# Ledger of designs, part 300: VH-VL binders against q9h9l3

Target 1, 176 residues: q9h9l3
Amino acid sequence: PRKMVAIDCEMVGTGPKGHVSSLARCSIVNYNGDVLYDEYILPPCHIVDYRTRWSGIRKQHMVNATPFKIARGQILKILTGKIVVGHAIHNDFKALQYFHPKSLTRDTSHIPPLNRKADCPENATMSLKHLTKKLLNRDIQVGKSGHSSVEDAQATMELYKLVEVEWEEHLARNPP
Short names: E, the ipSAE of ESMFold2; O, the ipSAE of OpenDDE; V2, 0.75 times the mean of E and O plus 0.25 times the DockQ between their complexes.

## First folded at step 17 (VH-VL)

Design ya102 (framework fv_fezakinumab)
Fold by ESMFold2-Fast, scan of step 17:
Structure ya102 (fold): chain C 176 residues (1-176), chain A 123 residues (1-123), chain B 111 residues (1-111)
Amino acid sequence: as target 1 above (176 residues)
Amino acid sequence: QVQLVQSGAEVKKPGASVKVSCKASGYTFTSYYMHWVRQAPGQGLEWVGWINPYTGFEFYAQKFRGRVTMTRDTSISTAYMELSRLRSDDTAVYYCARSGTYYYDTGPRFDPWGRGTLVTVSS
Amino acid sequence: QAVLTQPPSVSGAPGQRVTISCTGSSSDIGLGYDVHWYQQLPGTAPKLLIYENSNRPSGVPDRFSGSKSGTSASLAITGLQAEDEADYYCQSYDSSLEGWVFGGGTQLTVL
């Protein structure tokens, strides 16, 4: 079968008022939740807002961070040809400046059966934290010191596994 | 309306460099990628590379690495492609073309295209 | 030569149907990347005709349609008109080349 990985990226704010999201950390885990990649990444643009409350990124993490061009190459080698699972994953791909095939992309923020299991409207966009609490009875993204992209990637993979059989059958019948 | 306006035709000798410009209007210049595509006389389309006007990140087709450089000036919404060490077989019309940055916006399709800049390399 | 394979030419009479094929590999169309089609009238820049396999931009008539299956895509033109004489190019993305790729182009002649 085609290999599956889960990704979660942390972004910092660049550009006017820090409103542009630039890649500053990326974590990738395999199907079993083992870490394949986890690096801090130095954006090519000036960081205006570290968004530390959400990203967990501080100026100190940038000191030895991998330059964006190098990190992108490493990450794309891992993602190419694999089914990639993420939550609101278009944000991660946009930050990577990368087009992953739609047929190999799984976005846990847009899987109707997953929302249904969580007693949420099927076409609503629910946060990773909410779905993880409802379906896995686990608290993630706790506190004000920022999120762990490793924890988020692991939770995302576990959420996808809850609907994997059903959703893969749906996609086989209704290709994207 | 969205428009890409390219610089005029160039005639160069082998070994020289050429720099083609593409001025964008009618949209937010930094929100889309800019691609360069060439077409030799009577031949097909060949992708050269792209640049993200916001970050300045550029990526080139393997064939052109070491000879091509893509830059931009956000203050005048203009993208540039410079090709060095020109050969006779670099004679072509060079197009700029816009694409989106992910599937949910405009996606990777090329729209619009500039009208093209003819570059002739001859001795 | 070109990464995607198209027939070099196709022809038909006014009112007829023609189909232009575009064949890729497991690293582009076969990997799930979408196919886009461009029309190039003589002496002009290419113009987007079909995007994401089967969608038409505003202003493109429904006699132009696209489809994709496996490693190949197809452009169908029905009700041929003289104005359709042009070169047609398919385009996708190739993961092994990490870039956009075009077909070699198909010249359509309306007899």
Scores: ipSAE 0.770, ipTM 0.898, lowest interface PAE 1.0, mean pLDDT 92

Design ya103 (framework fv_fezakinumab)
Fold by ESMFold2-Fast, scan of step 17:
Structure ya103 (fold): chain C 176 residues (1-176), chain A 123 residues (1-123), chain B 111 residues (1-111)
Amino acid sequence: as target 1 above (176 residues)
Amino acid sequence: QVQLVQSGAEVKKPGASVKVSCKASGYTFTSYYMHWVRQAPGQGLEWVGWINPYTGFEFYAQKFRGRVTMTRDTSISTAYMELSRLRSDDTAVYYCARSGTYYYDAGPRFDPWGRGTLVTVSS
Amino acid sequence: QAVLTQPPSVSGAPGQRVTISCTGSSSDIGLGYDVHWYQQLPGTAPKLLIYENSNRPSGVPDRFSGSKSGTSASLAITGLQAEDEADYYCQSYDSSLEGWVFGGGTQLTVL
């Protein structure tokens, strides 16, 4: 089988009124939760809104951040050919300006068995914080100083492991 | 309603540069990627590269790196492809084509396409 | 040089079926990237015919269908009509090249 990694990105607001999400941090962990990548990333557009309460990004993090072009190349080398797990992962891939194969993508916000285990409707989109609390009895994204993308990536991998066997069997019978 | 209108045919000498334009209408220009694809006379389609009109981020096929530059002007919803140090084998119809930025927003397929700009490189 | 392999030509009589193959590798179709198909009528720009392996845009008749298996994809055209005479191109994304790739094209002749 292919190797598996989990990703979580932090985005800042760029463009008119800060409505566009631009990559400002990316964390990637392996199957065991070890960090493979964790860098602050300098967007190619002017930052209008740091969204600090959620992103944890502040102006000082941008001073020595890796330029987007370089960071993207590094990240894609890690993701290419691997099963990539994320939560609402389309936001991460859009921020990376990258198309990952659908058959190698696992989105923990859209896995019906995971919602079932959390006593939630199968087709609902539940937050990472809610699923992690319900299924792992762990509090993540606590406080108002912003999220840790490392913590979020690790939680996402652990959530996927709860349904991995049954979901991989489902996907083998019902390819995306 | 969604349209891509390209600039007219160009005739250039070897060593010159050419800049082709592609004006978009009928959609939000900055919400889709713009690709460039060429086709030499009687030959197949060859992808040149793409640009994100919002960020200006561009990525080119390895064969064209160092000779091609893609830009855009968001005030007039127009994308540009400039190819320098032209050779006779650069003679081709150059197309612009739109793609989504992810699977949820039209995906990686190319639709629509411009009608093409013939670039002839001859002495 | 095309990255994806298509036969250079296929032919069929009106009303018959033809199939056009598109063969890639482990870095594109074999990696799980979708295949899209374009129809190019003489003197015109390519037009999207099939996207994401098997989906038809509005206006494309159901006699055009696509499929994908392993490192290959196929375009099937049933009930051939004279207006189907065109060049057909497959397209995917290649991870090693980090870009979009096309087949060499197949000229369909309706006899």
Scores: ipSAE 0.785, ipTM 0.902, lowest interface PAE 1.0, mean pLDDT 92

Design ya104 (framework fv_fezakinumab)
Fold by ESMFold2-Fast, scan of step 17:
Structure ya104 (fold): chain C 176 residues (1-176), chain A 123 residues (1-123), chain B 111 residues (1-111)
Amino acid sequence: as target 1 above (176 residues)
Amino acid sequence: QVQLVQSGAEVKKPGASVKVSCKASGYTFTSYYMHWVRQAPGQGLEWVGWINPYTGFEFYAQKFRGRVTMTRDTSISTAYMELSRLRSDDTAVYYCARSGTYYYDEGPRFDPWGRGTLVTVSS
Amino acid sequence: QAVLTQPPSVSGAPGQRVTISCTGSSSDIGLGYDVHWYQQLPGTAPKLLIYENSNRPSGVPDRFSGSKSGTSASLAITGLQAEDEADYYCQSYDSSLEGWVFGGGTQLTVL
């Protein structure tokens, strides 16, 4: 059986009006929620908007941050060959400039049984904060100082575990 | 409408360097990756590497590491591939080709392709 | 040296069906990466023929089709025509090489 990890990335705004999302932090946890990786990452482009309210990234975090190319190599070594769980995970993979196999990707923002358990419409895209509160009775992303990618990755793994058996059976019958 | 126009044929001596250009038009240059693929006479396609024109991030196939450099100039929507320390077995047509940046935006397929630049290495 | 394995040649008569195989490993096709196919007419650049295993770009006739199973993919051409004489290449992504990989190419001859 393949090992499973959960990932959450924080992005800052680069490019015109800060509209491009660039990787600035990555956290990876194992199946039990233990931290495998957690580093601040220096984007190769000028940061226009730190998006601190959401990312928790400030200029001081960039001083000793791992350069993007090195961080990417470290992260991909952890992800390769594993089932990777995330929330709106396409944003994380795009920021990593990486194509993870669709068959090994689990996106908690697009798992209909998970929404059903939360009494939400099956095809709606619900926030990680909402699903975590509804299903785990836990408040994450509290306050205005930004999100913890470790906390988000841990919550994402716990959410996936609620539907793991059902969803893995579904994917075996309906390969992506 | 979408086009990739490459520079003309080059003839080089062993040990020289060659720089091939690929000018993009008809789309947002920085929203797609640019790949380089070569084909020796009578042989198959061989992937050389890629560059993200937005960030300048570049990644090369193992075989070319240390000899190839990919760059871009966003002001003229042009990507470049420079290959150094040329050998006779570097004689090939070099193509640029576009790919998406993730599955939801055309994915990793290569479309369109430039028409190719013949590089001949001979003494 | 090609990473994906294709037969070097296939042949058929007009109107017949031919199939071109593409065999990978557990680090590329077998890991779940999609397969794309390119047609290269003599003296021209490759052209995208099939993408994401079985999809056709606009302008590609439905007599071209693709499939994928396990570590392998196949390109099928039905109603073979003289203009189909070309080299055909499969392509995927390989996680061990961290890059795009091609098959060695298959030369199709219409007899």
Scores: ipSAE 0.786, ipTM 0.905, lowest interface PAE 1.0, mean pLDDT 92

Design ya105 (framework fv_fezakinumab)
Fold by ESMFold2-Fast, scan of step 17:
Parts: sequence; C-alpha cells; structure tokens
Structure ya105 (fold): chain C 176 residues (1-176), chain A 123 residues (1-123), chain B 111 residues (1-111)
Amino acid sequence: as target 1 above (176 residues)
Amino acid sequence: QVQLVQSGAEVKKPGASVKVSCKASGYTFTSYYMHWVRQAPGQGLEWVGWINPYTGFEFYAQKFRGRVTMTRDTSISTAYMELSRLRSDDTAVYYCARSGTYYYDHGPRFDPWGRGTLVTVSS
Amino acid sequence: QAVLTQPPSVSGAPGQRVTISCTGSSSDIGLGYDVHWYQQLPGTAPKLLIYENSNRPSGVPDRFSGSKSGTSASLAITGLQAEDEADYYCQSYDSSLEGWVFGGGTQLTVL
C-alpha cells in the first residue's frame, strides 16, 4: 500500500518586482491530518515582498528559519514514494525545485468529481477556501494576517478523501 | 535560436582542476535549470549535476560531491562546471543541457544540449 | 555502470521496424518517473527525440514513438532510414540516487 500525505507551502516574492515565488514555509500532514513537517524556510534570494496578507510570513519568521537546501532535503525524504495531495500543487513543487512523479500527484484544484460535488463547473479551477466551505462547511484562510499552511494542508487532505475512492479508480483506468 | 555554446577542449594532468563554461542565448537564462552530463570515449552518458541560475541552488550526483562545483554568472548568461583533483578516468566530453523547472514549464527533459567540451586527463 | 538497462545494439534493414528497451527499477521508472529518449549521431551531442514517455519535440518525425509500462520503457522506430544510424539513450530520474539516470545506450545499425 502506498502512503498518502498532503502538502501546502507559503511563498514570498523574490526577484525583479517580487514576481518570483520562493518557498518560505512548508507544512505536510498525513492521511489523518497529523503534522509531519512544519518549518519556516529561508529563501536563498533576497525577499522583496513578504506577501504577508496571503503567506502569513513576516521578517521575524526568517531569523531562525531552516536554510532552503536543508529544508528541501527533509521535505523530499517525506514526499518520496508517497501519493502527494495539494491544491494548485504545481506551485509548491516549483518552489521546492522538485519533480514529483505525475502518477503520485493529486491536485484538488483539478479533480472534476470534486467540483461536481461543490456544484461548480468540472473544468473550473476553484479556490481551496471555496471548496472547503462548500463541501466541509468550514472557513479557512480567515482574516488578513495570512494563511496557515497547516490548516490548508489539513483541509486539502479532507477534500481529497471525499473523492478518493472514485478518483483512484478513474486514475487506475486512465493513467496520467 | 536557443543555443548553448561551450568553451574549448582542455588537456590537464592528474590532480589538476578544469573549469568548463556554457554560454546560453536565445532564452531567459534564469527561467531554466542547467545540467551537466559527461561521456567518456566510447562510453555512455553520465549525469553530473545541475544548477538553478536564478537561485544559485546546485545539486550534484553522489559520485561527484566534493570534487565538482557548479556556478553561474547571470550578467553574461553563462554557467560553469569546475571539476577538481582530476583522474585519468575523468577524460570525457562534458555537455551542458537545459531543462525546465516543472512539467508545465518545459519539463525535466534536456533540450537543447551544448556541443560538448573534451577534457583529456593524462600524464 | 548504467542505472537503466538497454541492449548494447540493435539492427534492422531500411523500411523495417526496431524497438529499443529500457529497463529500470521500483525507484525510477517503476515509481512513476517519466522516460525521455535521446538520439546521438556519430561525433555530435545528444538530441532530444522523445520526452515524457511518448511526446515528440517539433521536428521529430512520427515514425519515432515511445511507450512506458511498469518498470520499463520502449522506443519504436518504423520505416528505418540510413540516417537513423546512431546511439539511443533512455533517461529517467531515480529517487534512491536523487538524480537523473541514463541507460547504457543502444547502437542502431541500419543494414
């Protein structure tokens, strides 16, 4: 049996005009929602925009943050060989500078059955906040002080569990 | 028009170091990873490592850790691979090759490749 | 010592079909990592031929095709031409080595 984890990352803006997304926090939870990893991460490039309203990252979090190279190694050891669930997960993998196998990746922003259950168009990309409210009757990403990557990872796993059986059957018949 | 132009052939003695360059043109240098791959005469391809030109993050195959260093100069869109403490079995053509940063951004395939730099290590 | 296993050589006559196998393990191809194929003409750098198991770059004719099943991948070449005489390499990523890995290469001879 292959284990399953959910991931959510927070990114800050680096590079020209802060347009490049760099990893600044990563949370990983197991199938039951228990936290396996949650660390602030120091980008190798200068932070020009903390994007605090969304990321929840402030300068103070960088003081004792784990250097990117070390954090990446720790995170990849957890993800290797597992089914990894995320929302718009390509952003997380790009920030990690990592290619996870497509067959072991589950993106809750691109699962048609999940949109159907939420009464949304199957081909639309819905936000994690919307899907969580509609399907789990839970408010996440509340307020203006930034998101909790732990909360987001937990919500993402619970959303996937709603369609897990039917989606895994679909993928077995239609491998990516 | 995407091109990778490598430095010329080198002849080195055992114990020396060599630094090979790869100059990129025709694309945004910092938007792709740069890989290094070598090929000994009559042998197959062997991956050495890669560097992200934007972040400077580098990662090397276990076999080369401690002997290889990858760097870049973004002002001239050039990547470098330096291999130290050379042995005769380091004689090979060294290639640079470009890859994307994610599946939807060109993916992990290597395209294009430089023409290669022959490094000969002999006494 | 190549990580992925390919036959050292394969041959065919003009117009025929050949296949080149690439065998990995549970830590690379078997884990779900994609396979890419490169063609190396004598005295030249490798050129991308097939990427992500079965996709062709612009300019690669459709007589070249790729497939993947379980721990193995295969490159098929139909309608063989003299110009196809080259070395062919498969490539994937190996999680236990944390790096990119190549097959040992297959020399195609067009008889």
Scores: ipSAE 0.784, ipTM 0.899, lowest interface PAE 1.1, mean pLDDT 92

Design ya106 (framework fv_fezakinumab; at its last look DockQ between E and O 0.91; V2 from the best seeds 0.84)
Fold by OpenDDE, look of step 18:
Structure ya106 (fold): chain C 176 residues (1-176), chain A 123 residues (1-123), chain B 111 residues (1-111)
Amino acid sequence: as target 1 above (176 residues)
Amino acid sequence: QVQLVQSGAEVKKPGASVKVSCKASGYTFTSYYMHWVRQAPGQGLEWVGWINPYTGFEFYAQKFRGRVTMTRDTSISTAYMELSRLRSDDTAVYYCARSGTYYYDQGPRFDPWGRGTLVTVSS
Amino acid sequence: QAVLTQPPSVSGAPGQRVTISCTGSSSDIGLGYDVHWYQQLPGTAPKLLIYENSNRPSGVPDRFSGSKSGTSASLAITGLQAEDEADYYCQSYDSSLEGWVFGGGTQLTVL
């Protein structure tokens, strides 16, 4: 099997005025879209803003949520050695307070061939929702229930698969 | 000008605890991670752990787990490293060092470093 | 003891080229983590010399260069000068330890 996974995280607001983005859910899928990890995560600090409209996180999800340090360990174990695909993935890694090798990171928000395929400017930062609609003819992040990190991770993987060959070749010639 | 100012030298007896401080200035304290690295006399650099001053998240090298505690006071942009149950082989210069939070900023490189705090453990 | 392996010492005459190797494993450099280099002059704190394998911070002369390949990294110093006499440390991240690791350090002597 391919050593490739896609990740998407949902964050809640902690700290003063809820400005700190804390990991509250993490979903990881394999190359085929199978869910490898999907857990609600309990931030170490009090949640000030659940950001439900975006995150989909509610108070009830935190009742049995996995403590952050434990979840982080679990997640890192899955990610280690893998090519990790994500959209604006720096937010996910930052929330995890984790550094993944750049050479093993794929950010679908910064892949020029992907944007080109979607008839978008190559150097623009496009949303996952937009790219998914354009290239996969699929609507994600619909409704008022917030995002589904599993759905977003799956979409991210599918998008990357569209340009995988070209992009991997490019990276091989131009390592970061 | 980015500066890390560390507390003065410490002399401790075995079994005691020491708390070293590192005051940051010239940058947003909570926007960077703070690392602690020690160096025994005539020896190399050894990473002790790091703390995210923004979230308070800390992570320690396995060797020091159970004996080290890293904290911060954001109101005065100061990081602290406390090492307990000191022994002679804990004698070292302890450095604080800044790193970024991700690659789009400074990333994991350590820059700058404090001048170091000598901790001497002797009976 | 050090996770990354460096030669304990290297020497060179002024004007010569010297290289310092840094050998890691499949869980650090070999996994793709970047290597950073630090210079430590006698009695001083380490100073960032090279970051992300081959980049020089401002103020670092172009005589210093870094490279990485496979599980190893290398620091090259051309036009060796007396002021280059120092200890040099490589650094990376070890996934198995979930922490940053340093080389054992290399003492560079300018003859």
Scores: ipSAE 0.908, ipTM 0.947, lowest interface PAE 0.5, mean pLDDT 95
Fold by ESMFold2-Fast, scan of step 17:
Structure ya106 (fold): chain C 176 residues (1-176), chain A 123 residues (1-123), chain B 111 residues (1-111)
Amino acid sequence: as target 1 above (176 residues)
Amino acid sequence: QVQLVQSGAEVKKPGASVKVSCKASGYTFTSYYMHWVRQAPGQGLEWVGWINPYTGFEFYAQKFRGRVTMTRDTSISTAYMELSRLRSDDTAVYYCARSGTYYYDQGPRFDPWGRGTLVTVSS
Amino acid sequence: QAVLTQPPSVSGAPGQRVTISCTGSSSDIGLGYDVHWYQQLPGTAPKLLIYENSNRPSGVPDRFSGSKSGTSASLAITGLQAEDEADYYCQSYDSSLEGWVFGGGTQLTVL
């Protein structure tokens, strides 16, 4: 089988009024939840809004952060050929400016069996925080100091493992 | 009425540089990636690289790194490809082409294409 | 050299069916990247014909269809017409090269 990793990125606001989401941190964990990558990333554009309450990113983290182009290369080398799990993962891939094969992508915000296990409508997009609390009895994204992308990536992998066998069988019969 | 309009044909000597332009209209210039593809006379299509007009991020095929530079001017919705240290085997039609930024948009396919700019490198 | 392999030429008579193959490797088509097809009429720019393996853009007749299996893709043209005479290119993305790749092109001759 192909190796599987989970990813979670933190974005800061750049561009007019800080409305553009630019990559500022990326965490990648393996199947067991061990950290493979976790770096602060320097956007090429001026940061207008750190979005610290959600991102956990502060000006100090940018001082020695890895430039975007270099970080992107490192991240893509880890993701290439692997099944990549994420929550609302299209945001992460857009921030990376990267097309991962659809057949190797798993988005825990769009897996109907996972919502079923959480007693949620199958077609609803549920937050990572809600699914983690409901299915893993774990509180993540607690407080106002920002989210931990490592914590989010680990929770995302554990959520996927709850439906892995069922969902992989579904995808084998119904390729994306 | 989405269209890409390219600059006119160029004739250059070996060792010179050429800069080709691609002016976009009919869509939001910064919402799509711009690619460059070349085609030598009687030969196939060869991808050169791409630029994100919004971020300015650029990425080139290994063969062209060190000789190609892609830029854009968002105020006039125009992308540029500059190729330096020209050789006779750089003679080709150079196309610009648009792709999406993710699968929910247009995805990685190229549409539309500019009509091409012939660059001839001769002594 | 072209990364994806296509036959250099194919021919058929009006009304017939032709198929153009596109063969990749484990780093592109075999990895799960989609295949797109372009038609290039003599003296013109390429035009998108098929995208994401089997989808047609608006304005492309249903005589053109695409499929993908394993490391290969195919373009099928049914009810062949004189106007179909052109070069056809497949395209995908290659993870080892970190870029877009094209087939060598197939020249279709309508007899």
Scores: ipSAE 0.809, ipTM 0.903, lowest interface PAE 0.8, mean pLDDT 92
Fold by ESMFold2, look of step 18:
Structure ya106 (fold): chain C 176 residues (1-176), chain A 123 residues (1-123), chain B 111 residues (1-111)
Amino acid sequence: as target 1 above (176 residues)
Amino acid sequence: QVQLVQSGAEVKKPGASVKVSCKASGYTFTSYYMHWVRQAPGQGLEWVGWINPYTGFEFYAQKFRGRVTMTRDTSISTAYMELSRLRSDDTAVYYCARSGTYYYDQGPRFDPWGRGTLVTVSS
Amino acid sequence: QAVLTQPPSVSGAPGQRVTISCTGSSSDIGLGYDVHWYQQLPGTAPKLLIYENSNRPSGVPDRFSGSKSGTSASLAITGLQAEDEADYYCQSYDSSLEGWVFGGGTQLTVL
């Protein structure tokens, strides 16, 4: 059976007016929630907006951060050949500048059975915070100091486990 | 009407460098990746590498690392590929081609392609 | 040597069906990466023909179709026409090479 990991990334603003999301932290956890990777990452271009209220990224985190090209190589080596779980995960892959196979990708923001368990419309895009509160009875992303990518990756894996059997069978019948 | 317009043919001697340009129009240049692909006479297609025009991040096929540099000028929506220390087996048509940055907007497929730039390396 | 293997040539009579195979490995097609197909008419740049295994861009006739299974992909052309005479390339991503890879190309001749 294929191994499964969960990923979460935090982005900062680069490019004109800081509108481009560039990778500044990445956390990867295994099926049991153990941390396989957690690094601050220095984008290849000037940081215009740290977006600290959401990203938790501050200037001091960048002092010893791993350069993007090196971090990307390390991250992709971990992801290769694995089922990767995330929330709104295409944003994470876009920040990594990488196309993971659709057949190995699981996005907890777009799993209809998961929404149904949360008493939400099946095709709505639900936030990780909302799903985690409703289905795991836990509060994540508490306070205004930014998100924890480790916390978010762990929550994402636990949410996926709630629908894993049903959704894996669905995908086997309905390949992307 | 998305278009990629490439610079004209080049004739170079072994050991020289060449810089090929690819001007984009009809779309937001910084929202898509630019790839370079070459085709030696009578041969197939070979991927050289790509650049993200917004960030300037580039990634090259292993065969070309150390000899290729990809750059861009966002003010004129133009991507560049420079190949150095040219040798006769670098004679090829060099194409630029656009891909998306994520699956919901074009994805990894190459569309459109430029018309190609013939680079001839001969003594 | 091309990473993806295609037959060097195929031929068919007008109106017939022809298929072009594209065989990869467990590090590209076999790992789940999509296959895209390009048509290259003589003296022209490649043109996108099929993307993400089986999708046709606007303007590509439905007599062109694609499929993928295991480590291989296939392009099918039905109702063969003289205008289909071209070179055809498959393309995918290879994780061990960390980049995009092409087949060696297939020259289609309409008899």
Scores: ipSAE 0.786, ipTM 0.909, lowest interface PAE 1.2, mean pLDDT 93
ESMFold2 (binder alone), look of step 18: mean pLDDT 91; pTM 0.938
ESMFold2, look of step 19: ipSAE 0.777; ipTM 0.904
ESMFold2 (binder alone), look of step 19: mean pLDDT 92; pTM 0.938
OpenDDE, look of step 19: ipSAE 0.870; ipTM 0.932

Design ya107 (framework fv_fezakinumab)
Fold by ESMFold2-Fast, scan of step 17:
Structure ya107 (fold): chain C 176 residues (1-176), chain A 123 residues (1-123), chain B 111 residues (1-111)
Amino acid sequence: as target 1 above (176 residues)
Amino acid sequence: QVQLVQSGAEVKKPGASVKVSCKASGYTFTSYYMHWVRQAPGQGLEWVGWINPYTGFEFYAQKFRGRVTMTRDTSISTAYMELSRLRSDDTAVYYCARSGTYYYDSAPRFDPWGRGTLVTVSS
Amino acid sequence: QAVLTQPPSVSGAPGQRVTISCTGSSSDIGLGYDVHWYQQLPGTAPKLLIYENSNRPSGVPDRFSGSKSGTSASLAITGLQAEDEADYYCQSYDSSLEGWVFGGGTQLTVL
């Protein structure tokens, strides 16, 4: 069997008016939820907006942060050849400037059986917070001091495990 | 109508630098990535590298690292590829080509392509 | 030289079927990255012919088709016509190189 990991990234605002989303933290967990990677990452561009309410990133986290190109290399070594689970994972891949094979990507925001189990419309894009509360009876992303990418990656893996057998069978019959 | 218009042919001596331009029109310049691909006379296609016009992020094939620089000017929707310390075997047609930014795609295709810029390096 | 392997040439008579192979490795096609095909007529830029293994852009006739299996891909041309005489290139992405890779190209001659 091919190994599986879950990823969640935090982004800060760079570029004009802070409109560019740049990677500032990445967390990767294995199938059991153990942390394989969790680092603050220094964008190559000046940070205009920390977006702290959502990212949890503050200026202090940048002091010893890993430069983007080095962090990207480390992260890609972990992701390459593995099934990667995420929520709205295109945002994480975009922040990494990384193209992962579609056949090895699992996005919990686009799995119809998962929405069905949560009593949500199958084709709707539901938030990680909502699905986690509905299906795992757990509150994540609580408060106004920012999200924990470790918590989000762990929740994402647990959500995928609820539909793993069903969804892997579907993908085997209907390859992407 | 999406178009990529490249600068004209260049003749350079070994050791010189060349800077090729690619002007985009008919789409939002910062919403797509720009690639550079070269083709030596009678030879195949060789990927040189890419740039994200929105962020300025650039990545180059190992063979060209240290000699190539990709830049862009968003005010005129133009991408540039500069190759330094030219050698005779750098003689080639250099193409710019656009790719999508949709990270659910495993390997974005190149469409459209510029018509190419012939760079001749001779003594 | 090229990362993906194609035969250097292929030939056929008008109306026949020809196939062009593209062989990669476990770090590109074999890892699940998509394959695209480009047609290059003499003196012109390459033009997208097939994308994401088997899809045709608007304007490409259905006699052009693509497939992918394991570490390899194939371009099939049925009902071969004189106008098909061109160079054909496959393309994918390689995880070890972190970049796009091309086949060496195949020159199609219509006899």
Scores: ipSAE 0.739, ipTM 0.890, lowest interface PAE 1.2, mean pLDDT 92

